# Ledger of designs, part 195: miniprotein binders against q56419

Target 1, 326 residues: q56419
Amino acid sequence: MEGRTLEEVQEEVFKRHGVLVPKKELEDLAKALEEAGLLLTEKVEARLKEEEEKLKRERPMRLAGLSYPEGEREARAFLEAFRASYPGEGEEARVLLMPHLEPSRVPEVYGAALAALEKTPPPERIYLVGVAHRPLKEKAAALPVPFQTPFGPALPDLPALQALDALLPFELFNTPLAFREEHSLELPLFFLKGRFPEARVLPLLVARRSPELGEALKVVLRDFPGLLVLAVDLSHVGPRFGDTPLTRTLAEEARRRDLGFLERLAEGEPEAALAFLGANPTRIDGVEVVASLLPLLRERKGKVLAHRLDLEAPTLSAVGAGTLVL

## First folded at step 14 (miniprotein)

Design ih37
Fold by ESMFold2-Fast, scan of step 14:
Structure ih37 (fold): chain B 326 residues (1-326), chain A 108 residues (1-108)
Amino acid sequence: as target 1 above (326 residues)
Amino acid sequence: GDLIERLEELAEEVIRYLKEHGEEELAREIEEQIKDIIEALKSGDTESAIEILTELAETIARVLHRLGAPEELVQKVAILIFDVAKALGMSPRQIYLIAKRFARAIER
């Protein structure tokens, strides 16, 4: 009935079938459909409230048995296999940029991240900044609960999260349901918890540019020092992402774009990195995260450890992934 | 919930753990400080309540850390402290100060 009046429906039925359906019967049908919709909405709202209440206690694993093993022993072997896939040595990181796409697609890139974590002293806490794949009520959000992993729960740094909340012009803990299924946090966290089992975490999601988040984090990191992790993917090219099918030329352009972006970040020039992307229009997953965290990335020099453009042959699409230490 | 109920829950969690670990004197001191907060609130002296809570937060964190309290208890106590602080209407600056002091007390 959406987009039609009852009178229009009645008239159409009469014209096609020569029968005048009483307006009351159409009203009764519309009411029954509306009541069915209201009952469904009521059930959905009740279920969402139940899920939201569960998220006040903990964030369960969603990708265990799919993207990584459920058991601790198997998870440990899995993590070590990824490290072994990268032949190089790592470099100490104060800031780590790593991917959040399916790990099996770019094992050497995750291996490079693991190599960097090996060279990094165990942090008291990890600021894990991912990309929101569901709408947030604000530009950014956090969830202050234990995140389950095969290596045990990653505990929230409640004091640091509360300190961050106090400095922001919006409520930090604003959209718990956005964290129910969020691979940009869950997949990097698997590797981070495996390497730093004692570190507390600040699980943060960015949906839109939030300069206020970067300014607040600059203050919080001074008083609550820790490892900053940007969990972002790079170029998204091909039909799966609204582009034309991947060609050799488009693949080379994507690699050049990814590396140009990463190299400028490595020089401590995040504004130049964003300007470089602006001059070369594309979708890079990390743009909103980098734009939000500018105060933390300026004048911090580092090194690109790995980069790969992973081809998804069936869709002629590709996703870029990289590991950068700052 | 009721601010006084949150303060009572905080007292129950901390005092029970301290008594179970032979810290009878500290348990009494913390109980008295929480009673002082409640008394200040009943008399309308919110400033005194805020001052006592700020000192108490760091003291509780240090003692729980010293005794090797389970992380689950430390997390629960932190939640209660920040809930009480917000219910008292503490400013962002005051909340930040409590957070910083608590974090330093539980550092490895």
Scores: ipSAE 0.682, ipTM 0.891, lowest interface PAE 1.7, mean pLDDT 88

Design ih38
Fold by ESMFold2-Fast, scan of step 14:
Structure ih38 (fold): chain B 326 residues (1-326), chain A 108 residues (1-108)
Amino acid sequence: as target 1 above (326 residues)
Amino acid sequence: GDLIERLEELAEEVIRYLKEHGEEELAREIEEQIKDIIEALKSGDTESAIEILTELAETIARVLHRLGAPEELVQKVAILIFDVAKALGMSPRQIYMIAKRFARAIER
């Protein structure tokens, strides 16, 4: 009944069905539909408030049984299989860039990340920076609660999170619901918790460029040392992402863009990496993460351990994934 | 009123654990420090309350770490301490210092 008067509705019913519906009955029906809509809205709002309250206590697994095994034994075997898929040796990481794409699509890339974690001393804490796939009230957010995994809960580093909050010009704990379903944190965390079961975590989401976050994190990391993990995917190409259907040429261009970006980061030149992407446009959500963390990435040299462009033939689309150690 | 209730909850959690682990003297000392914070607040001496809380936060963290307290308790105590600190109107610098001292005390 959007944009129609009761008189117009009454007239149309009469013309089509030969029945004159009293205006009062149409008014009663419109009111009942509007009340049903109000009740549905109230129900949705009540449900969201309930979920938000639950998130004040813990963040449950959402992808267990789908992207990784629910049971601890099966989860451990799953990690070992991913490590085995990468034939190389890792390198010690102070900063690790890894994907958050479905692990089964790029097992050798996650295997490379695991190889790097094997060479890395157990950190006191992990700064896990993912990409917000839902709107945040601020440019970045964190959720200071245990995140459930098959290896037990990944516990928040509450002092480090409070220290970070104190340095920011906005409230860090600003959008709990954005964390309810967030694979850019959940998928990397599965691997990180499996390797470093004792490490506390700072689960951070970036929605938009926040130089303030990078500046604050540089201070916090000095006083609260830990492993910095950037959980980002690379090129997104093809119709699934509103782009031209993938061709061999476009796939090679995507691989070149991804590697050019990663190699510039590996040289400790994050501004050059961003400039390279600006000259070679791509749908990399991780750009906002890198742009926010510039102070932590400058003059830090490293190595690209793996890169793959995962091809989705039915949609003629692809997503790039890589592992970079700094 | 609310702030005093949070301080009393902090006292209850910490003192119960310490008494259960034979640390009766430390339990008494922490109880007295929390009473001192409450008394300072009642007298309008927020500055003294902040100083006592800052020292107390590090002391509690160190004692719980030394005794091998369950991580669940350490987490709950940290939440209570930062809730109290914010309710006291502590500055960002003061919150940062509490966080740094607490983190150092619970290092593995």
Scores: ipSAE 0.830, ipTM 0.931, lowest interface PAE 0.9, mean pLDDT 89

Design ih39
Fold by ESMFold2-Fast, scan of step 14:
Structure ih39 (fold): chain B 326 residues (1-326), chain A 108 residues (1-108)
Amino acid sequence: as target 1 above (326 residues)
Amino acid sequence: GDLIERLEELAEEVIRYLKEHGEEELAREIEEQIKDIIEALKSGDTESAIEILTELAETIARVLHRLGAPEELVQKVAILIFDVAKALGMSPRQIYEIARRFARAIER
């Protein structure tokens, strides 16, 4: 396309400004732009390689000082304030569904999760399943490194991660860069590490439904028992999400779909929960996680502790959040 | 090669820790087992190497747990063991078995 365009550029400049730019100068400019593009690509590739190397050792905090405090003492007070935002008692969880959106927007929902964790005996490990916000090379991925938190590093359960990898038809430890900035793991992990500082973690991301992940996890959880955490948000409605501006009717529909989804999960009927959503018109991001984890959710009864549809007034949009114990 | 280097690194980390904690005889036994793995590999007997590694992994995990080894060492040892297991071409079932035995040995 450049060679064809250079003749047109030369002609246009002459017609508009009365200046004939020699073809050699246009060719030199095109080559310089191509070379600058190559240099920028090489620089970007070098930076990505450097970031991948750092991720082989640890996953640093990205949201400290933004979504939660950097210091341990301040982080503890912050966590206690969230617990205080939920007036109810928790329920013991074998499976916990909790949100991953900005905690300050739904404090009672995170407080309900903390209440459930308070009633849950300390697990040997936590299977933390979030939603990939960056492309993965496979349907799911994990990063087997310490995740930094204000409460100290959340250490990976390396044996359980290796056991899971061994059962999967794909490489589990794919796409390390997808974990560099991933709030669906970092935000729930802050609360989980604060409550269970000794628990090892399996940080897992789901990009698309993976029934093989659910089947493998069913086997692994039997031999490596732990707390299963689904870190998912519910409805996403309004212009920010490619929808019309939020109306009372759309907000009511979002709440109906959120609660109907959670209530069917609480009845131990995850297939019914998915069928209830149909085409998922309010964009519940937990659909792909639930669809992947069906064998772990069937016939497991529980309770919805909290739900909120949080309004983002400037964008006339809203995001649903809930806490469910199974 | 790299596999033998990983086995030597595993030996160095574990033996040093055991000797520092008065487990001289156990350090010697683990050193001998790692040498047996290396010898089996040099002779092309990968099946024996796999069998020895499987038993050794559980033994190391159990001893480190009993001695209250720091988590950083337990993590490093686990990484080395699974790197060795994969380099040996162990099957998914065999890797799963090592993982299960290691995890149970370090259980709280």
Scores: ipSAE 0.813, ipTM 0.930, lowest interface PAE 1.1, mean pLDDT 90

Design ih4
Fold by ESMFold2-Fast, scan of step 14:
Structure ih4 (fold): chain B 326 residues (1-326), chain A 108 residues (1-108)
Amino acid sequence: as target 1 above (326 residues)
Amino acid sequence: GDLIERLEELAEEVIRYLKEHGEEELAREIEEQIKDIIEALKSGDTESAIEILTELAETIARVLHRLGAPEDLVQKVAILIFDVAKALGMSPRQIYEIAKRFARAIER
């Protein structure tokens, strides 16, 4: 009864039903509801603590059987089908930008990423940088545990994670619960583990731009070489994202915005890429990742392998996805 | 107590594996180094404990890699080493150095 007195509740019941409920019965009910609320809060806190403890051991699959197959054989066939959906050849990647939206929406874009991975020598480790879809205690976070996949667990690169933590002005392992349900890591990891089963992984989330993360990663990548993967989606347009309904003109603007952004990254000009998007919010969730990783993207030339704007006709909305190698 | 328990757990895991794979000499050396860390800590000589841990971490990583130890064991050993390093109050620079040496030792 927040915002209502017992007397107001009593009056309302009498007005609607012609029954006067004794104050003691209303007081007893209010007390029971308050006690139940306290017990619910305690149970929720206990459950969150239990989930956090489980995450100290491993990160289980959440999207198996939904976004990708549970079984290893079926997962392998699924991965090969995505590769086959892209008719082109890949290019070797030192840095790979790939999407994290539902793979079935943009199979050719994931296929292009797989093509690039085929041309890339197996890395010792993968720096997988995704976007936090839940609050973090700091601007960025990592979870140093095995991530389960249909191809077996993707093992954390514990030394490289500890080296990174040592260089940061904040605790890197600060929000384990944010990793419990995080598709921006899980979906790219499925493809990366399928192609590089022996590579260790640094699973990293960015919530807000962190220049400190980019500076630290530049140092760590020098001493702990590996493949840098930016798992980011591009334009988010239409009512599903709090925007106006999609028109042909707005879709063409989104495509030009996405491609202009990617092409500037491909020229090794990440500041120009960010400036191209303009001062207004673009709803590209990768903006904070790119802004954090500027020192790693400057002067690296590459190629845009694929781009698609996935249209959702029922919602008049769209999400952009692309594959870029640097 | 907790730090010493972690050091004893590290010793137990590594020494058992080494003895099972015919590395009795290295098992003895590692046991001695861990005892030296514990003695240094009891005497308040944290600097010596840090120096010994740094050498020990690289030695353990190198030998486990050479013997083809299971990745689960390598992961557990790394966790214990960094837990001990942080409990000792090692600086960021010192932790970075251990990480670099460990990673190079287990490189494919």
Scores: ipSAE 0.859, ipTM 0.940, lowest interface PAE 0.6, mean pLDDT 89

Design ih40
Fold by ESMFold2-Fast, scan of step 14:
Parts: structure tokens; sequence; C-alpha cells
Structure ih40 (fold): chain B 326 residues (1-326), chain A 108 residues (1-108)
């Protein structure tokens, strides 16, 4: 605290409570609060540095025992149950769009993704692009460490990550802490590692549109071929997401929005998909990912395998999820 | 200092594994190449150091892959190589070249 601030505090207390607090008492209080704040800040900073150092070695499971089973045998049975929930056959994917929503809410959609992975030759590497749910220092980031799963660690493709970093105008490995709690990578990775246990991974997060990421990835994918996975959810509707309560009309609009978006991507027209969303680009969780990856999505035709709008009745909210193969 | 220490770490990890697998002659060759990098750096010949590192990175990757080295070792070696490359001030193009050569060598 500064002396000017102390004077304002004295005036405020006097006006509100009719009490004049001596300046020395406020100075003593300010000193005690500053000293306490310094100790608390030091503890917080030390903890953050400790977590950052841990993330230089590995990324632990955070959702094991919650969103998926911790044990390998149970995790395998869980995957097979999800595959069984989808009655159709998959199609080979060079690009896979799949959700990162809680799997138990949309099992058929994850089952469709698993069906597509069954038809896809095992890739040397997987480019896993999720959505940052925490701020990033740059528009995008990656974490070049093993990600733990019930099927063993998903190993980073260090050469491909370094190649990508070399092409970008910013430091790719810029926000390790953003990866500590990130379900948009962890949940799809569980399914991908279960199906392709030998594939190395590029775990990528997009916070804001990065055309430079898409251009760099186009080059890297040419020289380091692999499966591109966009781990994105679709419409978010209702009070849980700062929107109006779900109505029949809003649910119908959300389904139309999701399917119109996915069908345009399936025609190889990602700009048309973005334009279809109109003036409200934030209505779909993965819009920034799609906008960043335009060079990889243009002129790639495919098929929408599944779509669900999952209703969360207690909050009058809904989240769209889909599986798209390109 | 740190760059030399990372090169020495790289040498220790690779040479230990090669000797454990009966590749004493190859271990000697790799040790000599790493010493050549260190001597080039001490003499201020960064370009020679970069050229030797680029060839060495592919050679190490090929040998570790051929011998079926544990992925943990391959990961550690890759980290050391890219740390050295960045500390040498290698350009984006040069780092990209090392990345391609290393990835090709460890391809399944």
Amino acid sequence: as target 1 above (326 residues)
Amino acid sequence: GDLIERLEELAEEVIRYLKEHGEEELAREIEEQIKDIIEALKSGDTESAIEILTELAETIARVLHRLGAPEELVQKVAILIFDVAKALGMSPRQIYEIAMRFARAIER
C-alpha cells in the first residue's frame, strides 16, 4: 500500500462507519497484509514452478477413475463397449474430427470415431489438436513430454514437434501449465492410444485462430505423415455456457448448426463451414481450431459418421458432439 | 559450458548403450565424432560443429533403432540433440533437416 491509498481507506471507513482509523494503525495493517501477501505469493509462485518442472518430465492422468478406467484391462473393456455402442462401420480417416466431451454422455459418437480408427492404417504419429481451456502465452502451444494413459505413455514425436517449432514465428512450447488440466487432449488421447498404441503424438492446443499454425502443419504433415485429429465439441447452448435456457427451438437450431457445419467440412469447404455459423462464431467450441487449420481441410471430402446433441436437463443446457472423417 | 556438458551427456548415454550391446567399434566412432564437435566449438568453428552434429544425429538414431533401444533412451537422446542444436544457434532450416533425418531413421 502507498500513503495516498491509506488516506482513501481512512476516508472510506469514516464515510461508511463513522469511525476514524489512525494512520499508524492503517500503516501497520498495510505492512502486515503486504508481508502476508509476499509470503502467500512466494508459496503460490513456488508451487507453480514445481508443477512446471514436473511437466518437463511427463503429463500425468487427471481423469483416470473419473472419465475412464485407471486399469489397462478395464480401460480395454471400456473402449470395446464404446465401439459396440455404434452400430455402423467406420471409414478410413486421414483427418478425424471427434469430441472431447465426457465420453459417457455421447458413447455412440466416440464409437463412431473408434469405427473410423479401425478402418485407418496405424499412423506413425498423431497430430492431436485440442482447444485450450486455459490462457496460452501464444495463440497455440504444445507439450513435448509423455502423456500417461491406462495403455502406457503416449510418447511425443520430438522430431516432428521440433520441425513444427522451427517453422512457427513463436515458441511452440510456451505454456506447460495449460496442459496440466486439459480434457480436450486427455479424453481423445485415451481412445487414440487404445487403438494405436505405437503411434507417437503431437499434443497441440489452440486458444485463438493461428493461420501460421495451419500453414506450418501443412508443411510438417507432408514430411512427417500422420493422422490429424481435431478434438472439438460443437454447439454449446444454455445457462451453463452463459447463454439462454435450452428450448425446443434452440435445440433444433443447435442441431442444424452442428450438422450444417460438419456437412460443409465433409465437402472440403471449411470457409463455407465457418461462414454458415454466421455472426456468432463462438457457438461451436472448435471454431478457432478449424479456422487455424484451413490449409489442411480444404478440398478434403469425407463423411459425417455420427452427431448427438447431449441434453443436460438440470442446467437446461446442451453440448453438440460429432464424428467426421476426411 | 552447458553446451559441452550436454554433448558429454549425449556421449555417455549413447556410448554406454552401444558398449552394453557389443558395439565397441561404433561406440568409439561416435565418441570421436562428439569430440570433433567439442574441438570445433572450442576453436570457434561452429559451421563444422553443425555439420558433424547433423550427420551424427542420423547415425545415432539409426543405430539405436537397429538395436531396438528402449523408447525412453531414444527420447532422451532426441532431447539432447535438439538442445545442442538450439544452443549452437542452428537456423530453423537446419533444425528442420535434423528433425527429418532423425525421424526417418527411427520410422517403424
Scores: ipSAE 0.784, ipTM 0.923, lowest interface PAE 1.3, mean pLDDT 89

Design ih41
Fold by ESMFold2-Fast, scan of step 14:
Structure ih41 (fold): chain B 326 residues (1-326), chain A 108 residues (1-108)
Amino acid sequence: as target 1 above (326 residues)
Amino acid sequence: GDLIERLEELAEEVIRYLKEHGEEELAREIEEQIKDIIEALKSGDTESAIEILTELAETIARVLHRLGAPEELVQKVAILIFDVAKALGMSPRQIYEIAQRFARAIER
């Protein structure tokens, strides 16, 4: 009924069907449709409120049985198979960059991350920074609840999360529903919990660059030491992402862009890494995370352990994935 | 209203666990400190309430950690402490201090 009068509706029905509907019947029908729409809206709002209330207690698995095994024993074997897919040795990480795309597509890249975790002493806590795939009310958010995994719940580091919240100019716990379905946290967390079952976690999402988050995290990490994990994918190329179909040239450009970005991060020059991406920073979802965490990445040297550009043949598209230790 | 309810819930959870684990003396001490917070609040002395809560938070965390309390209880106690701290209108600096003292007490 948007932009139409009741008399216009009455006239149109008469012209089309030869029936003059009394104005009162049209008014009653319009009210019934509005009431049905209100009831549907109320049901949707009630369902969202119910899901938000559930998220105040725990974050359930969404990808178990799909991206990783549901059972603990099968999950352990799965994790060990990924480690075996990487033939190299790891390096100790204080900062780990790892992917969050479907693990089965880049097993050697996740294997490199596992190798790095093998060389890393068990941290008291893990700062897991992913990318928001749903809108956030603020530039960043966290959810301070246990995240279920096949290895048991990954428990939130409540004191460190509260310390972080206290330093931010916005409420950190601002969008619980954004965490209901978030693979950029769930997929890396599966591997991290499998390797460090006792570590508490700060599950963080970045939607837009937040220098305030990086500044606050620098302070919090000094007083609450832990492993910083950037769970980000690299180049997104092809029609699925608004580009032309993948060619050998486009694939080589994407690999060069990914490696140039990672190599500059490994030199402790995150501003140079961002500048190297030039005018196409939005094609790498990790840009907003790196731009937010500049104070934590400067002057920190490390090593690129693995890189893969994974081809999705049906869409002639590809996503880059890498493992970087700092 | 709600603030005193949170403090009473905190007292009940901690005191029950301590008594169940033979820490009768610590249970009485913590109960008295929580009563002191409630009394300070009723008299309008929010500054004293904040000071007592800050010390009590670290003490509770340390005792629960020492006794090997279930992580679910440690999590619930932390939630209650930070809810009380925010309801008291504690500054960001004061909340940060409680967080740091609590985290150090439960460190592995």
Scores: ipSAE 0.848, ipTM 0.942, lowest interface PAE 0.8, mean pLDDT 90

Design ih42
Fold by ESMFold2-Fast, scan of step 14:
Structure ih42 (fold): chain B 326 residues (1-326), chain A 108 residues (1-108)
Amino acid sequence: as target 1 above (326 residues)
Amino acid sequence: GDLIERLEELAEEVIRYLKEHGEEELAREIEEQIKDIIEALKSGDTESAIEILTELAETIARVLHRLGAPEELVQKVAILIFDVAKALGMSPRQIYEIAKRFSRAIER
């Protein structure tokens, strides 16, 4: 119907096909399309409600057999192969920044994260902070259920999640459906659960900067100590992301922006890292996470272990990935 | 759900597990503490109910941890305890205190 009146639709059909469609027939068609649209909306809403109820019990694997092996033995060999892709030794992490893009595209970056985890004492819990790729009702959210992995379920740290919820000015356990398909949590969690099978997890998503989340987390981490993981990707460049096609110069600029951002974080200067991006703009999905967690990142010095700009040749686009320990 | 029904569900889960593991005396003590919470609520003494729940939550966590209870049971017990705490209208600080005590008791 192209958003035109029935009379305009009738005229267009006549011009193209020499047939005058009766207005009643067009009215009946419009009515049928409206009824079909309402029925589709009801079916979609019913499916979303059903999925939401399932998410109250557990979060199933979505990327098993695609991004990582579904069998435990194969998954373990997969982790070992990724670790072997990084030739260096890790550094102990109190805070770990790692990517969440497809692991096979940047194996050495995930390998660097695994190297850091090897040097890190097993934590009681992991604060896993990812990026919301779907709208949240609030600036941030958590899902307090077991997340399935090939290594067994990653269990939620229910006391720590409840402590966090108690300190926030909004309901933390909002928007369960945002967690149904969320690779920024699932992909890092695969690696974290493989290395620390006994650690409980706080699966957190940030949609927009939430200073109140960072303030609350600083308090909670004091009483519920654990490993803080920022699961963020870096530069997004090229047509796939609304930019010009990738060139050698643009790729070098993206690498420089990513490294400048990471190095400032490694100096314990997260405000300077954000200001650097303001002067050298690019789309980094980690900006809102870093801006939310400022109180946890200040005056923590560390090291950039790896960085890679992954080229997607068919789209002339690229995504940056890095591993930073603080 | 009903606050008293949640407390009864909590009692049933914990007491069954303790009795199955030869902790008859401790099962009786926990049953009495839950009954004390219910009696305090029936008399309108919410403050006493909150105090007893706070101590009980830590005690249950410690005992389940000592006995090596399945994580599924520990998770269920935690859910019930926080549901009860919120239904009692506990303040953010009081909920935080329960969370802290429970967590320390199940620490590895």
Scores: ipSAE 0.839, ipTM 0.936, lowest interface PAE 0.8, mean pLDDT 89

Design ih43
Fold by ESMFold2-Fast, scan of step 14:
Structure ih43 (fold): chain B 326 residues (1-326), chain A 108 residues (1-108)
Amino acid sequence: as target 1 above (326 residues)
Amino acid sequence: GDLIERLEELAEEVIRYLKEHGEEELAREIEEQIKDIIEALKSGDTESAIEILTELAETIARVLHRLGAPEELVQKVAILIFDVAKALGMSPRQIYEIAKRFGRAIER
């Protein structure tokens, strides 16, 4: 047994999804999972410990051959094609907001990010902040190992990561397994490593708003200057995300909401950007990232370089993506 | 491994590289500083051990940077230094200081 009561399961579902699940339905689900043989076993636990041990040495590519080419030559041509998809010239970035959804669906948005990186002097290090798609033991986490890419390994900035860990009220290196399959880091990192092959990286995940992370990062960035990258997707609308089917009106609302959010960030007003979303509710997975990094975003003016609402017609769903430089 | 084992591994990695690059005198100096840390620990003078480690970390970083050491070695040395620092029970402030000194010394 995992040691969880039905009351604890009910509480967790309520906290994550805002719904109170009747005990009978939870009991029926638990019985179905047990009868289907889907409960965790000691063998599965041993396998997870083995995978966790491997992650202490390196983080292998998971999306090579699927979202980007595995070979270095092909990967370079892929980057050039994405850059060519954006007709603009970019702007220098100290802070870059870029997406982490499948690149082939929004090539001009990734192209805009590449254009900004072309105008940006090579940083000593990149603070890459993504969104946790799996639970973390703490509000945020990092994995201090080389991340494999087609351009060679992206090496961790170990001194800067240790400096950050020292300032936090929790252990920064707390959930290695959450990094095993994390596209919010892997996909932006592919582009960043291709453009800045010499830069060391701080791969960070945010699961819940952590103002202590933003305060610590403000101190660390002063002593360890670098490029701050927020790898964030925007609106998530439609049945794929537990929402109503997409209509032209809902798509227009999503575009307006995405742009209103980005434009307020571009004015150096991150609290106003969050308040705007509160008044216009939608599922933007970067809310927790922006809320955590407020001290780094205030009074930084910039420009929205690109925005696209990617429509998935078969599911009547859409995901917003944008590139913002500050 | 215990704290002394980590210090000896740190010494081996750095001294091997320095000797391979003709830096015999510097290798001896770093070896002596590591021995000083070990002797301070044996005498119960953890405060002196921490002070020597902090200075040694920056010295090693500067030397590796000057000699153009491969990143794989720099990464290995950094891991060993922070493992030693934590095993010594260094405070968050002291660990931050080592991180800052080491990190700045290895910047491009």
Scores: ipSAE 0.842, ipTM 0.935, lowest interface PAE 0.7, mean pLDDT 89

Design ih44
Fold by ESMFold2-Fast, scan of step 14:
Structure ih44 (fold): chain B 326 residues (1-326), chain A 108 residues (1-108)
Amino acid sequence: as target 1 above (326 residues)
Amino acid sequence: GDLIERLEELAEEVIRYLKEHGEEELAREIEEQIKDIIEALKSGDTESAIEILTELAETIARVLHRLGAPEELVQKVAILIFDVAKALGMSPRQIYEIAKRFAKAIER
């Protein structure tokens, strides 16, 4: 009934079925639907407030038993298997770019990330920057609570988060509900907590490019040194992402754009990496994160350890994933 | 929440832990400093409250770290301190300073 009068509804029913529905019956129905909508809105709002309050205490696992094992013993064996899937040696990371795609789809890529973490001294804290898959009230957000993992809770670095909040022109802790179901943080965190069980974490989400976040982080990292992790996937191609079915040509273009992006980041040229992508036609989801973190990525050289474009055969779609050490 | 209730909760958590670990004199000193903050607030002297909180935050962090306090307690104390700081209307620079001093005190 949105944008239609009761008279138009009455007329359409008469034209189709030869029955004149009394206007009062349509009015009564419209009132009942409006009343039900108000009750549903009130119930939904109450439920959202309850969920938000729960997230002020902790962030529970959502993907345990699906993307990784629930038990600590099985989780440790899982990490060992992923490390074993990458035949190469890692390199020490000051900045690590790793995927947040389902790990079983790209085991060698996560294995490369584990290899890099293996050669990295345990950091005091990890700045874990993911991609928001739900709207945020601001360009970026954080959730300052323990994140549950099979290896125990990943504890927030409360002083560093408060320091970051103090430097930002917006409230950092602005959208708790966006963190309830957020695989761009949960999946990398599983690997990071397994390797660095003592490290505190700053769980950060970027929804839109925020140069203010990068400038604030540059200051905070000087006084609160730690490992910077960009948890981003690369190209998203095919019908699942509003594109045509995957062809050899589209797959080659996705690989070319993924590798060109990573190579330019590895040269310490993040502006060149963004310019190379132009309009981002293969939908690399790391663009907004890289654009936000420019001051932390400039003049920092490194190495691409792994890259894969993973085919989702049922949807004729593909997602790119890579591991980059800077 | 109630700022004074937060300060009382901070006192209860820290003083209990210190007394359990033989730090009776330090527990007394911290209890007195928290009382001084509460008294300053009741008399409208917010600037004195801010000054005392800034020194106290670093002192608490150093002591808890020295005694090997559980991370659960360190987290709870940090939450209370930053809640109090924000309720006091501390500036971004003042909050950043507390954060920096607290983090340095609890480094591994």
Scores: ipSAE 0.828, ipTM 0.929, lowest interface PAE 0.8, mean pLDDT 90

